VH-VL binders against Cytochrome c oxidase assembly factor 8 (COA8). Designs and how they scored, part 99

Target 1, 167 residues: Cytochrome c oxidase assembly factor 8 (COA8), of Homo sapiens (Human) (q96il0)
Amino acid sequence: APERGAERRDTAPSGVSRFCPPRKSCHDWIGPPDKYSNLRPVHFYIPENESPLEQKLRKLRQETQEWNQQFWANQNLTFSKEKEEFIHSRLKTKGLGLRTESGQKATLNAEEMADFYKEFLSKNFQKHMYYNRDWYKRNFAITFFMGKVALERIWNKLKQKQKKRSN

## First folded at step 6 (VH-VL)

Design g17 (framework fv_ebronucimab)
Fold by OpenDDE, second read of step 11:
Structure g17 (fold): chain C 167 residues (1-167), chain A 121 residues (1-121), chain B 111 residues (1-111)
Amino acid sequence: as target 1 above (167 residues)
Amino acid sequence: EVQLVESGGGLVQPGRSLRLSCAASGFTFDNYAMNWVRQAPGKGLEWVSGISWNSGKISYADSVQGRFTISRDNGKNSLYLQMNSLRAEDTALYFCAKGDRLYWTSPFDVWGQGTMVTVSS
Amino acid sequence: QSELTQPRSVSGSPGQSVTISCTGSSSNIGAGYNVHWYQQHPGKAPKLLISGNSNRPSGVPDRFSGSKSGNTASLTISGLQAEDEADYYCQSYDSSLKGWVFGTGTDVTVL
């Protein structure tokens, strides 16, 4: 029985880029673009005395980042696959090979590719609408918690100043 | 074994119509371009028509343009040539020829034995 | 209809080498389209002999070779044998015609 080579479905590795910032970093670090999503991952700083509100903000930012990375990694893979299938199908229909006589990858012209882009956008329109909606919701929540954290920090600074005046 | 079998040839009068068929076997018919080539008695080869695997590309020789129609039924592994307004010059042995799956400019690697069409008054 | 030009006949003795030329134009061979060669014995269907200027399909003897330069392709039969007596046709795609063109054919005789 010929071993059906398990096509390793290159499942987009869910791995956030293992960019390890320096251990003594007191700020957020931005990594290089991820190879699948093309998004730059952020390594979020964790303060030694992180408040519950700061922790909640950090978790929301992390979850939103992971969500974005997964969405765009999958979307880019789907796009690349469908684009390649479209090109191959059209070349075959035209009676053209996948490679030119010079050995270069055969391509379609801009007009022919415009049909692909229109079709792809139409097919994925609803998916992009839901993404945009959820993106706004997530970013609104993050912004709201950023405001709360800012207020908390101001309040704590005021309390510390009062305590120093009383001693 | 890869095989092409032509049928439908015969004697016809000028101005009449005839339909040729080619039955394909031994390969995935719907992956390949198909062609008709003819040879008049004692003459050379003349390409007549070609059709891509999905009928998306069709071409004809100038000598038959507007009179002949090439078609295919991939479900039946069959190629057809509808010949209308036949002329004495259309008298030939008609071959079905298999092209390539990738290139329109690839050679014909499999040929049938041909079916004879005679156009005479 | 534009045909590729071949010599009408070529003859040789057994063991000799013969060459068949196929001359096209700027819209076919000169445009860089590949030339293919077919052998046809009397009362038989054509058989693919050379693919893509110089490639031999499986089962074709190595005594058959193809070349191309400019607007002209050539088929060489080295060590001519009695079984090589046949008609030979070149073929190329023509961009102007958007179709295939065959050569006029060459009758090869073994003396």
Scores: ipSAE 0.000, ipTM 0.554, lowest interface PAE 13.4, mean pLDDT 87
Fold by ESMFold2-Fast, scan of step 6:
Structure g17 (fold): chain C 167 residues (1-167), chain A 121 residues (1-121), chain B 111 residues (1-111)
Amino acid sequence: as target 1 above (167 residues)
Amino acid sequence: EVQLVESGGGLVQPGRSLRLSCAASGFTFDNYAMNWVRQAPGKGLEWVSGISWNSGKISYADSVQGRFTISRDNGKNSLYLQMNSLRAEDTALYFCAKGDRLYWTSPFDVWGQGTMVTVSS
Amino acid sequence: QSELTQPRSVSGSPGQSVTISCTGSSSNIGAGYNVHWYQQHPGKAPKLLISGNSNRPSGVPDRFSGSKSGNTASLTISGLQAEDEADYYCQSYDSSLKGWVFGTGTDVTVL
């Protein structure tokens, strides 16, 4: 039984694996998709000699991941909930039950569902615009700090070379 | 060993303040959401407050909103609950609990043993 | 306060199966949020028993299982043992409260 790098199951075969980074990892590790957001979480590796600037960058990336995960989890749940409410409301208006005579879930045709999708998109247009704006802002900040970290590393490398040349 | 240890509980009079602490060890504290959960003697569990890994998201139960303040110090691996304007109804064993994953809405996989707060005259 | 409804008690004999229900509303379980279950022995802290409706953490026996449908979640304990005598709590996230809600709790007695 391999102990290294295996994604471990904590439950019976029908269960899903718990988020668990591989043992002896020196890299960021990607977990299974979250049930609500459908996005894979990233476990960020922390270097032994992490600088304050590197820590700030890592925390910014963690915050962005959490923000992104929560946005999509909320959006997906809202969509699912409102879709079911719309279907229920329309079936009730028609005098129909939620189940057919055979016990199957009652559904609406594509034309009726198109009305729901149009309403949902229009209702959420501003929300999605602000999400995109904030997403770009966050990625710009991450890129900016990545640049600062790169410059810090170049400076430290040059300082080490200068010290050696001074000998 | 992954552990949470609460402290700061005790007997306090109504209207006064008390500060609880939770010391974490055995895991990367600043990667997880943290929560306070209380249990009155002989009663069920009641979620009190939660805080994300970076303190960017904080939430409270309606029963404590405006009176309690949750905070964390990631450099000290510590979680805090500042309790002001205490009421007899706040009498409970207060548990510190860790989120199972990075997300704020993760289940609570590690719990402390609790610290008892008694609000009485 | 507790916002999820559980029976106060359930009882069974060793080897039997018992089921505990947990009923919520459209802002929590009905909204699609996961249900987690905790086991608490007298004088002890709660222990995570089931996560994400049906997943067992490492070390939890396979006789514990969870399910969810609509506004209701269920915890089933098969092959009931004396050590299963404890209080059981369900938990879900509530979007209207923007926080967690626990169930009223169920006392399982092994007779």
Scores: ipSAE 0.000, ipTM 0.493, lowest interface PAE 13.1, mean pLDDT 81

Design g18 (from g1 with heavy chain D99Y R100S G101E Y102G W104L S105K G106T T107Y P108A; framework fv_ebronucimab)
Fold by ESMFold2-Fast, scan of step 6:
Structure g18 (fold): chain C 167 residues (1-167), chain A 122 residues (1-122), chain B 111 residues (1-111)
Amino acid sequence: as target 1 above (167 residues)
Amino acid sequence: EVQLVESGGGLVQPGRSLRLSCAASGFTFDNYAMNWVRQAPGKGLEWVSGISWNSGKISYADSVQGRFTISRDNGKNSLYLQMNSLRAEDTALYFCAKYSEGFLKTYAFDIWGQGTMVTVSS
Amino acid sequence: QSELTQPRSVSGSPGQSVTISCTGSSSNIGAGYNVHWYQQHPGKAPKLLISGNSNRPSGVPDRFSGSKSGNTASLTISGLQAEDEADYYCQSYDSSLKGWVFGTGTDVTVL
């Protein structure tokens, strides 16, 4: 088969290309940590000839990532909010303000914070249990579809070889 | 509130250019693919173009391929459609639509703007 | 023509059940891609009515139901009401076009 024309390696459009850059192979890209969840998102490469089954797998993986990001963003925000409310409540009980005389953020000692951590962990036990259940369900589904995609690829290769041999 | 607001439509002569904008609010714009859908007066819906969250995948309807260019600016929560070599057949109300997907809910245009009218007439 | 085929119009009386068909090809509905349905009242933007063949968004009455078999999807409106008078569009992804296709649209009239 004739060789395809040379790629324009030195001709890149203005702007940042961190996904499928002109000088590198196209593949999944890992982004910076999200400011709320602290998780690094994976940006999936979408092939032009993606099958419906491959599309379902990618969608499932993308949706699982979004769910995971949202869970941890909410968990981190809840922790920060409840920690601040706990500190505020304890300082109010002691007759203290939210800021020190020097303008620094007022804090509680380790012994006082131990009560908050125990309560927070206990309160969130059921939430984490449900997260783990959903995580297992999602991973099972992803594994199942990965298997189906693998079988599809094998079947397609076999079909191609069989068609060539039939004539 | 989750909203999409289109702008930039108007009366334009055949062969001219026009740029449409879509401003998004109330959701994480850079997490979703965005689309342009048009509707000619008294006619049905026609998909025009789509762009992935990172601009890595872009597609066009055959009727606009080579003439229209879709783009987005995630920092400004904005979607654009550059329309060149406009024809009378491009006369339509142009909608901006968010593409949503989930494990149980597959691909769907769940949020739509009100549309911006483009009239191509001499 | 790449559009999904719908009947031009469907009519019914209040309380009646009506069904709108949406027929595609091997590159879209027949390939296993999901079908979505939109409702459009005159002068308004389309509203998502059914997503992923049969899922109802929050706020959509259970009178609306969707199904898909082979190359054809169907939207059924039971207990037809005056406010259901609108245009209805189906939508699917097309692998040959590498993009979205909409149905030709159906005008539902309540007698």
Scores: ipSAE 0.000, ipTM 0.476, lowest interface PAE 15.3, mean pLDDT 80

Design g19 (from g1 with heavy chain R100Q Y102F F103H W104Y S105L G106S T107K P108G I111Y; framework fv_ebronucimab)
Fold by ESMFold2-Fast, scan of step 6:
Formats: structure tokens, C-alpha cells, sequence
Structure g19 (fold): chain C 167 residues (1-167), chain A 122 residues (1-122), chain B 111 residues (1-111)
């Protein structure tokens, strides 16, 4: 078995799968949420007689999953970093400490945080637009290959029925 | 262990042709886009051409468009670069590079060969 | 033609931090395309150092980090070591050229 530690990246968001599904699974397996992207990875079951077309579809889905996980891991990291920087900047401006008397991190009220969310959304609008564009392109390609695989499976099933009738 | 081994480089006169090959091993070759990158002696990296996993998308740098042809043989785990109408400015070390992406030329290159030297001179 | 712009050289002392900038245009980095970084030691093939702006491949020390803002990406090397003396290249996709572009390259010297 591949070393799972080799798949794990702990310093920056990564699209690399870090879950360990059951090895003898006969189905696609959904893992726990990724630490950075907060998305659940899917471990794809590989049939013993996977066709070239089925392999193409699976690989396209795997690549799309990796792309999607990397995008959201980077987005979540950027959000968390900028949020913390914003909070620290505003607390400094108010002359307040970064921690409460109990040692917990000091926070801003909802009205002040609304300014951060508004600016973050505005700043990242183009990035999200490109994400949505690529997401639709990838899903169109996946849907196209799913259709091709479905037709292949129907045809193979018809061939199997004909073969059974011959016996 | 992932390995990329380039071959086919050499000394050629301007206007002639040369074919480079890259033998890949240690990964599922037909799952990934492949690229050619060159580096002239003492100069920086220049992307030359890329090909998707199924040859469905092929791209070239403007400097080689119409002269070079990238191709792959997934059954042989091999990448090729046919170089026609060679010019002195094509003199460079040519690297074979594996893209991290399956379908598109949109991810970085995680593995590189050691390169094969092409010298175009009279 | 549309190479990404990097400083020709940066230098630092062992243990210090150095940062390499990579400036593009509206057709590449400015358009939101990811930036990748490569390290090349003399006489060797390039090695992927940072993928997708900030992700480190297995085996790359955590003292290497990447970031991107607007049309500029940056590679930061903290705790600079003698083995970091190499050429560094950024790379992004260019929509106008419909292909990859590399940076002009930066020579890092450890003094």
C-alpha cells in the first residue's frame, strides 16, 4: 500500500487526498472533511474490468475533485488569514489587547465583521467567477462522459442478454 | 519511481529536422498531460509545447508554432517532439516534463527529465 | 515574449529570509491563473517547489512558501541555507498566448 503520510501536506492547502478508506471496499467511499478545504474526499472504486471510457470518466472526476479541494483549501486559508489580520488591525486601532482577561482571543462585533465580509466578497468576486466558469466546464465534461459510459453499459448489457439466449 | 528519459538530441544544421523522444515510467502515463520545455545555454526556461492525456488538446509556443509537432504514444509510454525547419535560436537543452493534471495544461510540472541537448549550427 | 518578470538576483545570509517576486499581467497572473515555482541547481533539471500559488509538494521543506496578490506572486525562503543557492522560476498560464509562460528567473546567492 502507498504511504498515506506521503499524501499529506501540512503546511499549505493541498489537493492531495489524506483519508484512508477500507481497502476491500466494493463501492466509492467518502472520507472525513479535509483539514483545509472542509470538503469530503471521494475514494473511487476501480472495477476489475474497467473500460477505457470508464477510466477516462473516473480520472476526470478525480482531477475535478483535486481541483475543487485545492480551490476551497486555498480560499478558506486566505479567508482565515485575512480575517485574523483584519481583527488584529481593528483591535490595535481601538487600543485593545489581542486577548481577553481569560486568555481567549478578542473578537469584533457583527457590525465591524460585516465590513470585512463585504470587502472580502468584493475582492474575491473575479476569483469566484472564474471558479464557477471552470466548475461548469468540468461538470459539462463529466456529464458528457457519463452519457458515453451509460450508452456503453447499455450496449454491453444487451450483448450479455444475447449471449445468454445463445446458450 | 517516476522517471522521464529524453533522447534524440544532437548537432544539426539550420533548416533540418530532428525528432526527440521521452520515455516515461513509474506512473500511469495516459493519465497526465505532458510538456516540452527548453533552456538555451545560460538562459532561462521556455515552454515549447504541451499535449493533454488523450491528445485532445495540443498547444505550442508562438516561436515554434508551425515548425514543431508534439505527439504521444500511450501504449509505449512515450512523448515525442518533431522539430522541422530548425533555427539557431532553437539551440537548447530540451526537457520532458509531466503535468500534475490529467485533462488540461493547467497544473505545474511535478517531474522533469534530465534533458537532451539540441545544437543548431553550421 | 510575455515572460513573467522576476528580479535577476537576490542574496541573503544563512538563517535570513529572502523573497522573490514574480510580476505578470492581466492575461496571466492578473487574470487569476495559479502560479507555480521551480528550483534549479546548476547542471540539474528543475524541481517543482510550489504548486498552485502556495502548496508544497512532498519532500519540499516548510521554509519555502508562496503567495499571490493581484498580478504579483511571491516565493519566500525562510531560514536560508547554502543548499538554497540556485535559480528560481515562476510559471503561470497565459490566456492570450493560450499556453504556459515562465518567469525570467532569479539567481539566489547565499553569502
Amino acid sequence: as target 1 above (167 residues)
Amino acid sequence: EVQLVESGGGLVQPGRSLRLSCAASGFTFDNYAMNWVRQAPGKGLEWVSGISWNSGKISYADSVQGRFTISRDNGKNSLYLQMNSLRAEDTALYFCAKDQGFHYLSKGFDYWGQGTMVTVSS
Amino acid sequence: QSELTQPRSVSGSPGQSVTISCTGSSSNIGAGYNVHWYQQHPGKAPKLLISGNSNRPSGVPDRFSGSKSGNTASLTISGLQAEDEADYYCQSYDSSLKGWVFGTGTDVTVL
Scores: ipSAE 0.000, ipTM 0.470, lowest interface PAE 18.8, mean pLDDT 80

Design g2 (from g1 with heavy chain D99G R100S G101H W104L S105T T107D P108A; framework fv_ebronucimab)
Fold by ESMFold2-Fast, scan of step 6:
Structure g2 (fold): chain C 167 residues (1-167), chain A 122 residues (1-122), chain B 111 residues (1-111)
Amino acid sequence: as target 1 above (167 residues)
Amino acid sequence: EVQLVESGGGLVQPGRSLRLSCAASGFTFDNYAMNWVRQAPGKGLEWVSGISWNSGKISYADSVQGRFTISRDNGKNSLYLQMNSLRAEDTALYFCAKGSHYFLTGDAFDIWGQGTMVTVSS
Amino acid sequence: QSELTQPRSVSGSPGQSVTISCTGSSSNIGAGYNVHWYQQHPGKAPKLLISGNSNRPSGVPDRFSGSKSGNTASLTISGLQAEDEADYYCQSYDSSLKGWVFGTGTDVTVL
């Protein structure tokens, strides 16, 4: 079976679990950093009376999180792989082995590594532009639906107050 | 050199199954989305299916949905297409094509294989 | 199974310019998705010619150019040469289909 990259094992954060009342409500919680993306996922609490609009917002936020996790997992794996290839290439050019006498991986100095970072950022510029474009589009959509949900909640609150005044 | 090589095509009867393979070399296979594109004799290009770098996103053309299954094995640098319930309309040259990005959307197919011919006929 | 609409054929003489249109809908080109172009010679696999509306891959001559406006993209071949005789396909992503769509294809003849 193919490896799914950004998959993680869910464990509840210890701090958040202490603030969830047993019979009333749980809150959103933040998981540990994903192995590949190094981002902390958010587990969204689902209210029992969630409106269709609230559900749409939650699903959009979940989809955006998954997309973001996948992007950074790939970026971090690509960085690690290309860094190792760069180091191996430079060590080969110098006629040096891949490991030190103590069995540790051989490393390059800061000046040599600066060349790698410069090249990595440069050649990934287009990928970062696509990421930023999609990130803004997704966040604009989330902001729009957050506004709609806020208006729905205000309207429902006003309707509840109106009913109390009529009684 | 960057290369995609398809295999598994052939003559098959309607209603039967066939599995296509695509072997990738010369690039980091697990960094990119992969796609299957077909072309019936004398006709245009039709996208069949795509799979993201980690198999987290998979999509199919409506014409093959429920019959074909795309998969990849990043450890073997290989892409697959399992074709079930084959129809005469599935007769085509099947190309393996590499996306220019790890996601299925928003980027071009920059590397193509030579294709493998699938003929569905009695 | 929505396809992007292209003319079936265009023709020109060596040194002339030809333009191929690619018309989509609000779910693909009109939704802001980029348009890519491929060149296919008889018996060969397609080759990426233009990516992201107007970007040329390494090795593609500058006489090939792409543009996009609204629901329509265009590929222009200036200084037409004999080796440009091929089929040309546009491609975009379709949000309603959640998949890729290709154009109907255009046969370019160099007379």
Scores: ipSAE 0.000, ipTM 0.483, lowest interface PAE 14.0, mean pLDDT 80

Design g20 (from g1 with heavy chain D99T R100P G101W F103E W104H S105L T107S P108A; framework fv_ebronucimab)
Fold by ESMFold2-Fast, scan of step 6:
Structure g20 (fold): chain C 167 residues (1-167), chain A 122 residues (1-122), chain B 111 residues (1-111)
Amino acid sequence: as target 1 above (167 residues)
Amino acid sequence: EVQLVESGGGLVQPGRSLRLSCAASGFTFDNYAMNWVRQAPGKGLEWVSGISWNSGKISYADSVQGRFTISRDNGKNSLYLQMNSLRAEDTALYFCAKTPWYEHLGSAFDIWGQGTMVTVSS
Amino acid sequence: QSELTQPRSVSGSPGQSVTISCTGSSSNIGAGYNVHWYQQHPGKAPKLLISGNSNRPSGVPDRFSGSKSGNTASLTISGLQAEDEADYYCQSYDSSLKGWVFGTGTDVTVL
C-alpha cells in the first residue's frame, strides 16, 4: 500500500502546510500556525554527533507532532463542515436561501448556534477521550526517552571526569 | 459522490484463502480510518477489523484474529482484507465502512459500501 | 459474547411512536461509551441514523431521536411511516474486547 510520498508531504492534501526553517540553526525552530490544524510545527535541531537514543527521542517527537497535526487538522475540518451543514439545515427550515439580499452568506445568531456547539461537543466526546489517551501515552514515551538521554549524558560526563583523573 | 465499492467475494472451500478489496472515491481516503463489517445471511452486523488513516493502529475481532489481515493502499484509495483459513462461519456479506475520523475505534461509520458476498462451502 | 441486547421486533401503525432499547454492560455503554444507530432496509447497506447517542446526520428526519441512560440506549421513532420498516442496530465500543460491538438488531414492522 503506498505510504505518503514526498510530494504528498510537501503539498499535503491532508491539510497540513509545509514550512522551512532558517538555513543556519543550532536550536529547535518554531514555524507559523498551520492553516488547517492551527498548531505551530517544530523543526528539531539535529546535532552532528547525535547518539542513537537522541535520534530515537527526536524521531518520536517528530512522529508525535505529525500525529497531533493530523488530529487537529481533521478536527477543524469536521467542525467547519458540520457547522455549515447545520446552518444550511436551519436556513432550510426557516424557508430562507443560503445568501442574504446583500449577497452575504446567511448566518445564525449566537443563541441559534448554541445547540450546534452542544451537539458537536457531545458527539465528539469519545473522540476527545481517545485523543487524550493517545496524547498522554505518547508524552509518557517521550518523557521516558528523555530520561534515558539524560542518563546517557550523565554517564558520558562521568566517563570524561574519570579519564581526566586516571593515572 | 462519496462512495465505497467492495469486490473479491465469491464461493470458496473451507481452509482456503480469499482477498477482498474496497475502492474509495469522492473523498481524501488517507485522512480517514476504515473498517470491515460482516453480516451472515439472516443475521446481524458483526465488526471484523479496523485500520487507522496511516496503518499505525490495527484491530481485529477475536473471531478472526490470526486468520485475517487488514491493509490499505492510500495511493490507490483502496482497503483490503486478506482472509486465510476460511471456515463455514465466515460466510457473510462483507461491508467496507468509513469513519469521519483518523482512528477506526473513535467514531460512527458514516459511509458504507454495498458489500461483497463470501460463501464458504464445500 | 458481548453483543448489545435489543428486542427482536417492534411494531406500530403509521403515525404512532415506537422505541427500541439497546442494553449493554459495564465494559461498553455502562462505561460511558457513545452509542450509534444504523438503519438497514432489506437488501441494502446499513445507513448511519444517529451518532454519538443523539446526533442526527444531515438528511435524517427529526422524528428519529436517541438517548442514553446507564447501561441502556434508546432509539425513538415518532410519526412512524411505512418507509421506516427496516432493521435497526445499535453500536458501541467495548473496552474488554478493545473493539466495536453491535446490537442483536430489531426488526421494525409498520402495520
Scores: ipSAE 0.000, ipTM 0.480, lowest interface PAE 15.9, mean pLDDT 80

Design g21 (framework fv_ebronucimab)
Fold by ESMFold2-Fast, scan of step 6:
Structure g21 (fold): chain C 167 residues (1-167), chain A 121 residues (1-121), chain B 111 residues (1-111)
Amino acid sequence: as target 1 above (167 residues)
Amino acid sequence: EVQLVESGGGLVQPGRSLRLSCAASGFTFDDYAMNWVRQAPGKGLEWVSGISWDSGTISYADSVQGRFTISRDNGKNSLYLQMNSLRAEDTALYFCAKDRYLGFSTAFDIWGQGTMVTVSS
Amino acid sequence: QSELTQPRSVSGSPGQSVTISCTGTSSDVGSYNYVSWYQQHPGKAPKLLISEVSKRPSGVPDRFSGSKSGNTASLTISGLQAEDEADYYCSSYTSSSTYWVFGTGTDVTVL
């Protein structure tokens, strides 16, 4: 009976990042950070007797996760692209190549990179403000439905106790 | 049966006020953000205003900002639009529309049939 | 508020495919995956056809599909049928002072 799972035998040549929850999981699972968003995805366990309210909460959290993942994936790609363009532009102005003699990517000093970060943040200020507004709005909704689910669970427990007493 | 029914439209003179109502049934009204969308005769759709499930977040199109007020009464399953300082350009069929998802705006999955507002002198 | 740009009309024969474009800016279609499509028959309220770029509500046939590339979203109707003759509107979340912006609308004619 082997005690070690397929993980030890799985040498993937593709290099693709995968999120793989345990096969016999009965709880929510948190995966590795997404390549583009740097956020950890959550895979939700779906119980056999999921209530309509529990389903609403789960779907709301899934939708919010998808929205958040997409925003940060786009933002991180934009940041990386503009950072590379900025570095290339500055290195070209100095008459330097894109890579050092050792083959590493050439870098700018901290003062030059600070200029890029200030410009990037200023340029994206409105986008970040609207992201924060929507993020708070979504989290308020999630908190509300979490409260409703908690009350439903408390009610069900009280109902079970009283049913044992009254028959 | 999920349904939205608008009322309160009619003929009104420029500069006056009108209040629209939207009665919701067949779903848990207080779980969803609600919107007003209008359509001028022979023209396209224009988003007018939206309100979150708890009235904590309210927004307006620039064309109506400062003149219109959106509100809701979750106990009565009703949405309202108070329209002040009406202009000829506000002439349109006004639709009540429900957000598709719980607690936040992504798309409008249920629409009423609309109530006609005509602003004319 | 600026509207999203759609073609005024598109036409096709039964069984063909037609595609409607919806072009915005980096402040709406280009930045967010909150693009919806609505079908409106004459004298009727709009009906949600697609949400979040490509998600179909229950009851919408799979011959309707949505996609997005850069600042342009597209609705494709395959296997065109007579009942598809209607006005189609796209809509997107926007990062301006308003939440939503609608497209100019497209009249689909089935020949």
Scores: ipSAE 0.000, ipTM 0.503, lowest interface PAE 13.4, mean pLDDT 79

Design g22 (from g21 with heavy chain D99G R100Y Y101K L102W G103L F104S S105P T106D; framework fv_ebronucimab)
Fold by ESMFold2-Fast, scan of step 6:
Structure g22 (fold): chain C 167 residues (1-167), chain A 121 residues (1-121), chain B 111 residues (1-111)
Amino acid sequence: as target 1 above (167 residues)
Amino acid sequence: EVQLVESGGGLVQPGRSLRLSCAASGFTFDDYAMNWVRQAPGKGLEWVSGISWDSGTISYADSVQGRFTISRDNGKNSLYLQMNSLRAEDTALYFCAKGYKWLSPDAFDIWGQGTMVTVSS
Amino acid sequence: QSELTQPRSVSGSPGQSVTISCTGTSSDVGSYNYVSWYQQHPGKAPKLLISEVSKRPSGVPDRFSGSKSGNTASLTISGLQAEDEADYYCSSYTSSSTYWVFGTGTDVTVL
C-alpha cells in the first residue's frame, strides 16, 4: 500500500488526509482543510532522538486527530445526504420537479429548511454529547502525557548540565 | 509468547464475593488497556469492565456498577476483578482481554481461556 | 445494557459467501470506526478477525472482510470452509457509560 500510495493515488477519499509541509520543518505543520471533515490536519515533527515517552504522546495526538477527522467527515457526509433526501421528499410531496429549467437542483426556502435543521439537531443530540465526552477525556490524557514529557525534558537538561560540568 | 491466564473462579452462593486474577506474559503489560468480558453458559459476550494502562480511566457495565471493582498491578503484570454482592445472573465464564492497539480503543486481540464463576444456592 | 443487533443464524455451503450484519446506533457503530469482529469455536476463547471496521490482524485469511454503512457494520466470509462454522460477534466502541458493547452473536453453519 505504501508504494501504491507514493507512486499513484486512488480516489479522493484515499488522499483526504495526505499533505506535505512546503519545505523541511523542525516544528509541527498545519495542513489545508480536509475535504470531508473541513478540519486542518497537523503534521507532527519527529525529532531524531524521540524518546519512547515522546513517541507515546505523539501517537496519542495523531490517533486523537484521526478520531476527530473521522467523526466530522462522517457528520458532514450524513448531513449532506439527509439534507438532499429531505429536499427531494418535500419537493415530491409538493408535486414539484427535482431540477430547475436551468438544470440546477431545486431548493426549499429557509422556513421549510428549518424543519430539517430541527430534526437533524434533535436526532444527533446524543451523538454530539458523546463526542464532547470523548473529546474531554482524550485531551485530559494528552495533557497528562505532555506533563510527563515536560518532566523528562527537565531531567535530561539537568543530566546534560551535570555532564558538561564534569568534562 | 503473548498469554493471559485467568484464575479465581468457582461456585459461590448469592450475596458472597469472589476475586478473579489474570496473569499476563509476553508483552509490555503497562502499555495496554485491560478488560474483563463474560459469557453466560450458552449466551453471548458481555463487556464487564475496563481499565487504562495507568488505572486513570476505569469503566463498568451498568449491570455490575457498584458491585465489581477492576484493578491492575503493573509491577506484577496482573489484572484483578473484585466481585461483591454476587447474583445468579453473574454466572458466566470470565475472560481477561487485552486492548489491541497501544493507547487506542480499537479491539481485543488477546484473550485468556476464561475462569468459570457459578453463583447458585 | 443495549447490544448490537445481529441475525441469530446464517448458513451457507462450502465455497459460498455469507454476510453477517451488525446494527447499532449513532452513539457506537454510526459515530466511530472502532468496530471489531470475533470468531468463537465451541469451548474456546474468541479470536479477533477484524478491527477498525475492515482491518485484518496478521494471520487472518483475506476471505474475511469488513465494511460499514451508517449504523450497520457487516462481516463477509467468502469461500466458506468447514472450519468457519462458529459463533461470530461484532463489537463497537461506545462513548456512553459503557465503553464497549458486543453484538447478540450469529451462529454460522456450513451445510
Scores: ipSAE 0.000, ipTM 0.528, lowest interface PAE 12.6, mean pLDDT 80

